# Ledger of designs, part 34: VHH binders against O-glycoside alpha-1,2-mannosyltransferase homolog 6 (omh6)

Target 1, 298 residues: O-glycoside alpha-1,2-mannosyltransferase homolog 6 (omh6), of Schizosaccharomyces pombe (q9p4x2)
Amino acid sequence: MYFLILFSSNAELGEVLRTMRSVEDRFNKRFHYPWTFYGMDEFTEYFMSTTSTIASGHCEYGTKGITYTNHLQFILTISYLVHWDLSQVKPLVENNRLYQQRADALAQENLSYVYSPLFHSFQDWVVRSLLYHPQLEYDYVWRIEPGLKLVCEEKKDIFSTFKDSDIVFTNHVCERKHSGIYAMEEAIEEYKILNTQGDFSNIWVYSNNYTYCKYWPFNEILSLKQIRHNQTYTNLINYLLGSGGTYYHRWTESDILSAAFGVLRARANHMESVGFFLNDDVHYCPETIPYTGRCACL
Key: E = the ipSAE of ESMFold2; O = the ipSAE of OpenDDE; V2 = 0.75 times the mean of E and O plus 0.25 times the DockQ between their complexes.

## First folded at step 17 (VHH; framework vhh_enristomig)

Design v1 (from t5 with W106M; at its last look DockQ between E and O 0.56; V2 from the best seeds 0.00; counts 0 for: pae E 2.03 > 2)
Fold by OpenDDE, look of step 18:
Structure v1 (fold): chain B 298 residues (1-298), chain A 122 residues (1-122)
Amino acid sequence: as target 1 above (298 residues)
Amino acid sequence: EVQLLESGGGEVQPGGSLRLSCAASGFTFSSYAMSWYRQAPGKQREWVSTITSGGSTYYAESVKGRFTISRDNAKNTLYLQMSSLRAEDTAVYYCTKDFKWRSHDMPKYDYWGQGTLVTVKP
């Protein structure tokens, strides 16, 4: 099973509709994969009605509730469709002083949203949802962000192509490392020391060009089945999240997942057959594919 | 260019009320969550409150029940209604553009205004 997931607010409806139109026209009208929408606020009837009209497949709408239980910690709970028991989630922020200290340090590196509990909680939620949320029990997920435009006609099933090639994730965009990423590397090494009995037979090699790369979490396809069933992967993720995770180190879901993918030595796809546009700085045109009229690159 | 301008600060007595405003420009205000932060003298900056684009509100425990965050999208303005003010509420208050769902729309730095000083003293 495959599905499309989009995180959005009601205020972004216009962009969502344009993106959906693009994805539907270029790809999904042929396959009718379902859309799942998540947001911080309940989606309006208008949002649901309009998006459902564009979608060729089924649409589902989820809502997140946020509770504030500590000075700086937000806990995201899923309040719609399926209740997720978060009782096993360890506190993410235990030391306010350390949080502030780290936040200040990271801010000096010009990282955005360092002080945002909303941001940190969201990143944590995404990672945990991908691993454990019962509603996301699919083989593959395609995370789409508002503003995405596909520039190629996709007649083949992208999901099937990924599966057939045993692709676990996309790596179409990498960002420059910040100090948080280095902290993640250290955390991973610490984890190895603490878990000497663990299975690290598939741990990534430092010489791998894809290790420690921050993959941008837009237009991202992930093999959920593979990541959920890898005990070494999930244990590492839990350790990273429990070590402060996004709060102390400003890790994004992409950072955390990328590290984990490195551990898996998983095969990645650059989406070379799928052209897309988000803005002038974030786009991909399949240059390696001869022009056959399939793509209309910007 | 993103611009944030806080106003409404001043001196008030304990138990008093004050309403802060933040005028925003340079971005689609209605599409973003907005937040208030504060920094007391000699202390670290701390989160106070957030309002999502959809109007959901969240508060720090220290201000919950006393402060109310709101927004007027037509005016591109964020508000913080403060009541039952305490000495410990004394700080410079800042507004900021908060997180948006799209990951590719992250600035290289957070945007802050100049802040507005709130002093609670007898």
Scores: ipSAE 0.669, ipTM 0.876, lowest interface PAE 0.8, mean pLDDT 81
Fold by ESMFold2, look of step 17:
Structure v1 (fold): chain B 298 residues (1-298), chain A 122 residues (1-122)
Amino acid sequence: as target 1 above (298 residues)
Amino acid sequence: EVQLLESGGGEVQPGGSLRLSCAASGFTFSSYAMSWYRQAPGKQREWVSTITSGGSTYYAESVKGRFTISRDNAKNTLYLQMSSLRAEDTAVYYCTKDFKWRSHDMPKYDYWGQGTLVTVKP
């Protein structure tokens, strides 16, 4: 079992170290779980030596791998795509009139990154490749992003609260549906016609005609065992990725994963006891601070 | 407030060269990937090039070998060196603060500069 940090550059080392120190001080010094890092560029020796010194467990850094791709490029059948590479996805967006027309429409809905191959390829890579990455050899991962700080002491091993049937332990967020989300709902209705496995009656944590709620992809624990070996999940993910909606409809990995967890009727646990800040943007304080926990959440 | 100011556009003859600059402020420039886009009159906006924080570069096939993206993190400035220019390169060029690999980094809208016009004479 280990932690996962998504990292965009070596230039963010200071923020990474502050996040690691926080998680180590409030939790991992007692449990020594390993850390795994991924980024757009090769990590420097300084990054690796500095982060490994702070970690109480083993550190692994994303490595270049051998990419295997056959004619089923939109299906999760490759077993070890280990490095994100923007050059592999740029043909999907160049000289593509449908992509450009959809991006223009989505821009009118006040959505960010609608024109960005980088954004779209990252969302695809997380769902298609990262969660199946051969370096992630454990049953569970805790996805932690730079800028996160645990603000309460976490004495109990959070992983010990999982059951084999649980798939996700996190918080949720509610957003206004954009036209791409309606397109995802339509795609899932079409998929449902051809498939009887799963529960398609409510694919979101909550939704109504204009709002949907999905799991946060930062500060979440995922069961890789369930994700990798559940054919209902894998079949739906392959269908959604094969439609191209990550590019044409600006679906995020959070959109895709949350819908798939909904179809599985995944047992989700809210991180009620974990107090954290994410930079100046997100502050989550438990409703009742445990009487024995030391919290800087007030 | 994120601000992006493109400059360096102008008229050139076919086969000529230009260097575009993008002065950035209001964010930690060195932490973000940066990209160039262009939009010709009556056409849709298209991706041109991306440079990561660590300096890895990516190009659209239509400009590969002719354009070079670079950045100067000390000056918070993005560059696009354009050479072997053709009539089809005529467009307004925009720089962008691109996605920083954060699932929570989802601003309400994209940040665009005003653009700089490049005109390659017929």
Scores: ipSAE 0.692, ipTM 0.886, lowest interface PAE 1.3, mean pLDDT 79
ESMFold2 (binder alone), look of step 17: mean pLDDT 80; pTM 0.807
OpenDDE, look of step 17: ipSAE 0.460; ipTM 0.779
ESMFold2, look of step 18: ipSAE 0.554; ipTM 0.828
ESMFold2 (binder alone), look of step 18: mean pLDDT 80; pTM 0.810

Design v2 (from t5 with K97R; at its last fold request DockQ between E and O 0.64; V2 from the best seeds 0.75)
Fold by ESMFold2, fold request of step 20:
Structure v2 (fold): chain B 298 residues (1-298), chain A 122 residues (1-122)
Amino acid sequence: as target 1 above (298 residues)
Amino acid sequence: EVQLLESGGGEVQPGGSLRLSCAASGFTFSSYAMSWYRQAPGKQREWVSTITSGGSTYYAESVKGRFTISRDNAKNTLYLQMSSLRAEDTAVYYCTRDFKWRSHDWPKYDYWGQGTLVTVKP
């Protein structure tokens, strides 16, 4: 039903173990939810053995070039799944006049990573993986950045506490709109016109003419049941992916997901019971300790 | 503070070879993918090559088979070995610390070296 996910590399094992020990000690030792790890390179046996020793649940490690041969319908679907491998992305970005033209325009707006195949492929891969990756067939995922540490004892099942949420967020991030974001807004307005029977809302958590606010993805619970199996979500997210905006407009995965949650009136709840810090800075400390347990806020 | 310093550029005859280096500091070098880009005068910036933290390598088609990216994590140094150089390889070459999914790398800033000029003589 539920699982925890980390995006990491073998070189980050120390940060991964710090996070895992904290999450296991404060929460998961009581619930034994599985961990899933994804990275650009094959995980070493040392990485896998040390992380699996710490985990109280099953560990899965993402691999390059995923193959799923024992379900014919799923095989056809998986052939469109973007594997996180730059060799598959090169034809989309090299010798592509539109891509290069857009990257140059976005560079004039002082945006980072506008020329990076790695950046664009990662954003695209994450969204497609949340929709289709065979290792993510669960109801919910908790996305956690390596280096994050829980600071409160979490005796209640966090997933159960938020069981009716589409997204459980810890922060919003607000940024100035760039030309790619205006392109996303236009694409969504076109989608609404093509889907006149839909029930649509505002795109962003907050926005004005110059600023938009979206969910901060580095400590976040997502309903995969909604993202993967609610046709309303899958249709809109696939429409955005099909436009190529992760490459041509420098959309991030949080842009796409936050826009989908906004437009479709997602049930969004704050992760109010879960205190944490990141990079030695306290990000959140709950005010109502009796609901979540003891906290050691710095 | 993240610092990237390219070196090894210069003039070379067509068909010649050159080795670029990029000294990195101010971050955990071994945990990041590193990339080379180039920009000829009046031309668009162009991705050249990427090496992952684990050593997997990727090349633009225009340089594949002629350029080799490598890294020395003990020395915090990125390399680009260039061979069979052509006039169209003339550009300023930049090294970068490429993207990683982390809150401190949430796409606000990327980090570039100052560049090193490679000129392939007529």
Scores: ipSAE 0.741, ipTM 0.898, lowest interface PAE 1.1, mean pLDDT 81
Fold by OpenDDE, fold request of step 20:
Structure v2 (fold): chain B 298 residues (1-298), chain A 122 residues (1-122)
Amino acid sequence: as target 1 above (298 residues)
Amino acid sequence: EVQLLESGGGEVQPGGSLRLSCAASGFTFSSYAMSWYRQAPGKQREWVSTITSGGSTYYAESVKGRFTISRDNAKNTLYLQMSSLRAEDTAVYYCTRDFKWRSHDWPKYDYWGQGTLVTVKP
């Protein structure tokens, strides 16, 4: 079973609809895979009605985002369809002073959202949800950010095309290593002492002393079946999450997952046949396909 | 360009109330979660409260039950109603645009206003 997932707010309805329209028209109308929407707020009736109208498959709407120190507590909470409420959950931060100190340091490194517990919690929640959320028990998930548009006709089942992949990526993003990333590398080195399985030589798609490259999640397919059922994945991810690095070091879900994919030498494949438009700077048209015919590229 | 202007700060006695405002411009205000932060003299900046685009509210434990965050999208204004103020609430209060779930919209740095000073003294 496969599904499409989109993290969004009610305010992004216009972008969501345009994204869905493109995905449906060019691909999903043939396969009717379900859509899942997650947000911090309850989705409005208008949001649900309109998105459901566009979707050729079933639509699910969730508003969960509570973080816990272990996956068992997380799973139990999810079972009750708890609304994402940071006020009801203690942060995974045991040392507030250290957290603030590190946040300030990261701010000096010109990083965004270093002070935002909502941001940190979101990163943690996304990873935990992908691993353990009972409503996401699918073989593959296609993560799509609002604003993305498919630009080519996709007649083949994209999920089937990449059935042997752990991750199907569209783009890498390269960034300067901040102190939190160095901390992650150190954490993984420590993990290596505890665990013998994995390739710890280069955990990133690309890395040097200054820059690291990771998978950009605006358009990617993940094998949830493989990730969830591989203890090497779950052990490493739980180790990283359990360290509180999302808070203390501003790790993002993309950082964590990319590192995990690197350590486990994930079967990564490029979504090379799928044309897309995100914005004027981020777009792709398959080179083997003219702009006229299967694709309508700008 | 994103601009944030905090106002409403001042001196107040313990137990008193104060209402802060943040005027926002340069972006679609209604589409973003907004947050209040504060920084006491010689202390580090700390999160106070967040209101999502949909109106969900979150508070730091230290201000829960005393502070109320709200927004007026028509006026592009964020508010923080503070009550039962304590000496420990003394700080410069900042408003900021919080993150969107879309990673491609993440800015390289946070946007802050100049802040507004709140002093709680007998």
Scores: ipSAE 0.846, ipTM 0.949, lowest interface PAE 0.6, mean pLDDT 88
ESMFold2, look of step 17: ipSAE 0.739; ipTM 0.903
ESMFold2 (binder alone), look of step 17: mean pLDDT 81; pTM 0.816
OpenDDE, look of step 17: ipSAE 0.474; ipTM 0.767
ESMFold2, look of step 18: ipSAE 0.630; ipTM 0.855
ESMFold2 (binder alone), look of step 18: mean pLDDT 80; pTM 0.814
OpenDDE, look of step 18: ipSAE 0.620; ipTM 0.863
ESMFold2, fold request of step 20: ipSAE 0.565, 0.714; ipTM 0.836, 0.889
ESMFold2 (binder alone), fold request of step 20: mean pLDDT 80, 81, 81; pTM 0.809, 0.816, 0.816
OpenDDE, fold request of step 20: ipSAE 0.842, 0.826; ipTM 0.952, 0.945

Design v3 (from t5 with S53T; at its last look DockQ between E and O 0.62; V2 from the best seeds 0.61)
Fold by OpenDDE, look of step 17:
Structure v3 (fold): chain B 298 residues (1-298), chain A 122 residues (1-122)
Amino acid sequence: as target 1 above (298 residues)
Amino acid sequence: EVQLLESGGGEVQPGGSLRLSCAASGFTFSSYAMSWYRQAPGKQREWVSTITTGGSTYYAESVKGRFTISRDNAKNTLYLQMSSLRAEDTAVYYCTKDFKWRSHDWPKYDYWGQGTLVTVKP
């Protein structure tokens, strides 16, 4: 089972609709995969009504949640995924010197939202949801951000293609490391010491001394089945989440989940047959236009 | 160009109230969660409150029950109603865009206003 997932707000309805129309026209009208919407707030009736008319498949707005607690006594309540409640989260910003110190340091590196507890909690929430939420027991998930458009028509089932090739990630790129990533490396080294029986020699994949590879969160297909059922991987992720690195070192869900490139020796795909357009700076057009599909590259 | 202009700060006695405003421009205000931060003299900047696009509100423990964050999307304005003010609330208060769900809609740096000074003293 596969599904499309969109993190959005009611205020983003216009962009959501444009994205949905694109995805439906280019791909999903042939397969009718369900859409799942998550947000910080409950979606309005208008949002739900409008989006449901665009979708060729079923639309789901939020799912039953789970409560998580890490070793730092951080409580994350996910009662309903569509309605993210941070009221039970302890204010790490007020009580942790390391948080502030690292936030200041990362601010000097021009990282965004380094002081935002909401952002940090979101990263944690996304990872936990993807790994553990019982209603996300799908083989694959396709995360699509509002505003994204598919460039080329795809007549083949992308999900099936990924499954057949045992692909775990899509749209991986190598990005410049920030100091928070170094902290993750340190955490991993610590983990290696604690887990001497495991093979953690190649958790991270680097193109050079400055860059590391991770998948694009704005347009990513992820094999949930593979990552959820790999104990080595999930144990590592739990350890990383438990360390609070999302808060102290600004680890994103993409950063954390990308450990699968090493741990799972995961295969990746760039979705070269479809391409995408997010903005003038973030887009991909296939070098060769598929014969079977129409393309609108900018 | 993103612009944030805080106002409403001033001097107030302990137990008093103030209402801060933040006028926003240069972006779709209604599409973003917004937050208040503060920085006391000699201290580091700290989170105070956040309001989502849908109106959900979150507060630092130190201000819960005393501060109320709100927004008027028609006016592109963020508010912070402060009551029962304490000496420890003395700080420059800043308005900022909070995170958005889309990763590549995030700015390369955080946007901050000039801040507005709140001084709580007898």
Scores: ipSAE 0.551, ipTM 0.811, lowest interface PAE 1.0, mean pLDDT 82
Fold by ESMFold2, look of step 17:
Structure v3 (fold): chain B 298 residues (1-298), chain A 122 residues (1-122)
Amino acid sequence: as target 1 above (298 residues)
Amino acid sequence: EVQLLESGGGEVQPGGSLRLSCAASGFTFSSYAMSWYRQAPGKQREWVSTITTGGSTYYAESVKGRFTISRDNAKNTLYLQMSSLRAEDTAVYYCTKDFKWRSHDWPKYDYWGQGTLVTVKP
């Protein structure tokens, strides 16, 4: 399966290497799972050679653009751009009256990045990549941000341990619903008219009229088998993407995925055995004592 | 504590040029995409340009071919070279640390400094 590091830059190589060293030393040296890296720019040869030297499995680096090729008997080429690129979103945001009106309204609701084409296009690109990116054609992806450190020895195969899960999460995040989230709830109500599969009264991990909770995406395992190949997931996610809400309503990729998991009653499990630190703000230790034979949590 | 200080604005004749600067501190400048925005009096704030960590540049159509965004990571400074200025370019210009998919890069509110005023006069 794949480890996915998003938003890496060549300048963040040090954090990437520390994360990879930790994951390799604590887990992946025994299993040799591949790594996939996505950044905003072309990766340097130094970045690629250094990370590939540390990895115990194959490394893939997000590519810019695609070339259409004639298909072979068993291989088809798709025409979708596979790396993040702002130039593909200009018509959706520039001189678009609805986008501009929604951004101004959302700015008054205490939200960050409401005017940022980078933010909106990234959210859209992540979801489309999880659905369609050719480098992610495996059953599970463990997505992480640079700076994550595993603090426990993981002798068992984590992917095998959770093989029946749709999502393996480490945290939830709860926020006040903004007008864009109400718009998502309305879009899902419209979707229900055309599609009766799902629990349309239970969109979020938790919610009331003013608050919703969703999966925190910065350290989680996702079932690509479900997201890509279960048409009930694919249909709902594409419906939400097709509405343009990542641009017009400031939806995040975790809004979209969490809503889909909620409506479709995903099998969600907590990543209970996997201790980790990430920055000063997030940490988890499965052991009650900071230093055990398995974990070093302090 | 993130700090962004815009400078270099002023009054210029139509067709003239200005160079804006943005001094950045309180974060690892080289690790973030950086953007310029502007807001004319009575108008919505609008995106002008973005430069990625690796130097790829993107521009709003209204400024493409006339403005050039650049960065100097050694000086933690973002620039906007403005040429062929028009009356419609009159605005307060703001720089910002743009989005990165990282847990600590998800502030509750956008921070906007004082900006730097660009006035294109007849």
Scores: ipSAE 0.661, ipTM 0.877, lowest interface PAE 1.4, mean pLDDT 80
ESMFold2 (binder alone), look of step 17: mean pLDDT 80; pTM 0.814

Design v4 (from t5 with K100R; at its last look DockQ between E and O 0.50; V2 from the best seeds 0.00; counts 0 for: pae O 2.1 > 2)
Fold by ESMFold2, look of step 17:
Structure v4 (fold): chain B 298 residues (1-298), chain A 122 residues (1-122)
Amino acid sequence: as target 1 above (298 residues)
Amino acid sequence: EVQLLESGGGEVQPGGSLRLSCAASGFTFSSYAMSWYRQAPGKQREWVSTITSGGSTYYAESVKGRFTISRDNAKNTLYLQMSSLRAEDTAVYYCTKDFRWRSHDWPKYDYWGQGTLVTVKP
């Protein structure tokens, strides 16, 4: 099964509704896939009632859940994932000399959010949620953020076109490698000592000594079936999470996921058949088949 | 352009109170989390408190129960009410625009003002 994920706050409701209307009008009204919403705060009744009214499928909102596992550490992990809560990360960042030393060093490399417990915990939370969040029990997820607008009618089921993919991406982002990225490459080098599955010469979409390219998140389709139930994926991703690099090395969720997809030679496809805008800054219209009645772009 | 202007610092006796303000402009204030940090002379920058866009609050253990973070979205202003002040609270206090859960809305560097000095006398 397939579903849509949107990350937002109550304050962003207007933009959320515009994004949902676009996705519903251009695609989801034909397929009725469910939406799942996550945010830093509990969603208001107004947010939930207005979004659920325009959705053509069932809506779920990130909430605290009662876990039924009988393993204590597992229960703590699941409860954290069901409702994001900055308090759970405080022990990792407060009075932690290693965290502070790394943040100071990364700040010298002109990186933003290096001191932010909120930023680091979000990166960690997103990756753990893709692996374990109980509300994300579908096979495929289309990750969406406020500001996305589809510009073409999508009469075909986008998920059926890409169901044999591990990831369907829209764009690559290329950045200069910072010291944290070199640390990730070293961690992966250590990982390969014990693990024979993977192409460890091909971590990134592209890289050289100073630059790496990774998948741009949040307008992409991911196979949760692979991420959650393929042990080679779960082993590598958990290894990276367990190092603490999201806190000590400013790894983003796209760093972790892109490296995993590269090492494991994920089946990746470009979302070239789908036209969209994002915040008016990014746009794409299929080049070879602009039809007067199907697309409203350019 | 993002601008953050801290004010309200000063000298105070132990056990005293101060209220810090941070006037924000150049971004949609209500959609971002906001944070306070402090840096004592010769020491590392230290996280003090965070308030989410929806008003959930978080505090470092060293200030919990003594400091209260709040925001006024209509005035684009962040506050830190400080009470029961101690000598170890002496620092320059900075407000900052914190992370909004987005994939692409990331500045090249963090936005810091000049800060506001809080001095707690022995």
Scores: ipSAE 0.692, ipTM 0.881, lowest interface PAE 1.3, mean pLDDT 80
Fold by OpenDDE, look of step 17:
Order: structure tokens, then C-alpha cells, then sequence
Structure v4 (fold): chain B 298 residues (1-298), chain A 122 residues (1-122)
């Protein structure tokens, strides 16, 4: 029903182990939820054996069925696997001018990896995997990035708490808009024109005219069951993916999936009792130490 | 501090071969995907090839079958073997550190070397 997931590679084993030890000690040793490791490369036997030793629950390792030589092949393959109709979508390779133009524009806005086809493919792959991959068909997923540490002990079942409260996602934050996000808004407006009977009046949640709210994907709990089974939501996401926004405008999986704030009118929560440390710039320490657990904030 | 130093560029005749190297330091090389880019005179920078931390390789259509990207993690070095070189391959070639399998562990800016010039002419 519930699982912990890391998108990772063999090269990140050290960080993965440190993260697993933290999560097990602070939380999972009490519940033994399964771990799923997923990546674009197959995991080594050493990776699988060592991670299995740390985990208190079952470990599963996702695999990419095929290798890709370019973004177009990747998109086609993924589309094939999820039975996505591409009949109305132009190949991305035909829009190299737009790709370059937008990448240059986003570079001026100080966005990273704007020229990386692999990055764009990764974003698309993550979204499609979360929505369609059969190995990830769980009610709730806790996506954790390698290197992340939990700072406080949590004795309550976080998954059950979320389920009982019908929470769809957690750890949302509001960030500055960039031109890529404006492009997404434009795409959404186009979609509204095409789908006149749908209610798309509040797809995005904004804190003001300058910021928009989205997931914190490095430490994110998401109700996969709810998003996968909402046709309005999945249709919108498919349209956005089909537009090539991840490629042209560098939409992240967090950007795209955050449409759930509005489309699903979803209830959100923050995992403020646990806290986390990823790095000096990305961390959260609870203001009050939970009475039920110990905290070690860096 | 992240440092990338490209080398191996030079002048070569059409149909010739070159091997580029990129020496990396200041980060855990083996944990990152690495990429080659190139910029021809008067043109925009374009992606050439990427190798993931796991060893998967990707190529631009224009260089498929001719270029091979590889890495030696023990030496913190990225390579680009170029064969069947064409005039249109003339450019400054850049090495860059690509993203990791993390959504928020990105540098605030991209890291690039100074580049190495490849000139293909008769």
C-alpha cells in the first residue's frame, strides 16, 4: 500500500545508504515499509545486496527496459509503453530552434541544466513513471532523494496519518516564477480552450503574482492512487507532457505534478514534525522538538 | 571548487580522428553525469553527448556513429573519441557537469571548462 522510493544510480550508493539508515532509524524501523529504487540504469548486485541489508522491509529495484540514444527515442518508447497517442504531437527534433531559443532564455534567468537533454528526459521519465509505471502502483509514495536525512524521530505512521486525513501531498513550497512557468500557464490556457467543459479555473496555487506553489520533491509524500485515477488530472498532465514542455521550457516533475493543487483541489500537509537535512541550503529543523521523539538538527 | 579542463583539440583533415579529454576536480566525479557541448563560430552552443554516472550514453543525431563518449572514474576524466570528422564539426568543445538523480541538488549555475578548439579543414 505504501512505499519509499529513491530515484538513484549505482554511483550514489553511499548517499543512498546514509539516507536509508536515517529513515530506518527515525521512522521505518517501526513500520518496515518497502523500499523501491528506480533509475535509468540497472542496479548492480552490490547495490542491491547492500541496500537490502540496511532496509527493514522489502527492497525492489526498478529497471529501464531499454536504452535510449536521444530524447525523441525516449519519448516514443515511453509513449509506447503507456499507450500514449502521439498522432497529434510533432517530434521534438523538429523544433530545435524553439529548444535553443528557450534554453538560452532560461539560461539568462539563471536556471541550471537548460541545455541538458538528459535532464529533460529525466523529468519526463519521472512524471510518467509516477503516473503509469506498474511497479509504482501504490496508494502513497514517499519520494526521498539520496543524501537526505531525517532530523527528528517520528513514531507515528505518517502514511496512515495522511490517508486518514485524505492528504494528497506534502512539503509544498512557493517559488519564484520563471519564463518556463509562464509557458506552462500558456499551455494550460490552450488546454482550457480545447476542453471547455472542464473546470480549470484554479490549476495553480499562487502565494502572490510573483510566486507559485509546488512540491518539494526531495522529500515528498504523494497519493499516487488519487492522481492516477483522476481522469481530469491525468489528461491535463498528458497534454502538458505531449507539448514537450519538459524539453522546451524545462518543466520539472514538481512543476507539472503540482497542477494537482488546483485540479484535484487537494489537501496538503507539511511534515514539520520530522524535519530534514539535505544540505546547508536545503534543510528544515522543527521549531519545537517533538515530545515523542528525539531530534538532531545540524 | 568545481574545475573542468578540456584538452585534445587541434586541426585535423576531414575523415580524421581526435580524442578529447576533460579533467575534472572539485566534486565527486563518479556521481555525476557528464556531457560534451560544442559551439561553432557564429552559432549557438549545442549538445553533443552525455554519459550518465551509470555509464549510459546519449548522442546528438549529427554525431551518432562517429563519436564515442566515455569516462574513467578513477582518473576523474571524461573522453570524447571523434572519428570521421567533418567540416561542420569545427567548434570549441566544452565539458560540463550534468545533473544528479536529485531534484534540488543542482548548482545555482552550470559549470563549464574553457573549451578546446577542434578545426576540421583540408
Amino acid sequence: as target 1 above (298 residues)
Amino acid sequence: EVQLLESGGGEVQPGGSLRLSCAASGFTFSSYAMSWYRQAPGKQREWVSTITSGGSTYYAESVKGRFTISRDNAKNTLYLQMSSLRAEDTAVYYCTKDFRWRSHDWPKYDYWGQGTLVTVKP
Scores: ipSAE 0.232, ipTM 0.628, lowest interface PAE 2.1, mean pLDDT 82
ESMFold2 (binder alone), look of step 17: mean pLDDT 80; pTM 0.808

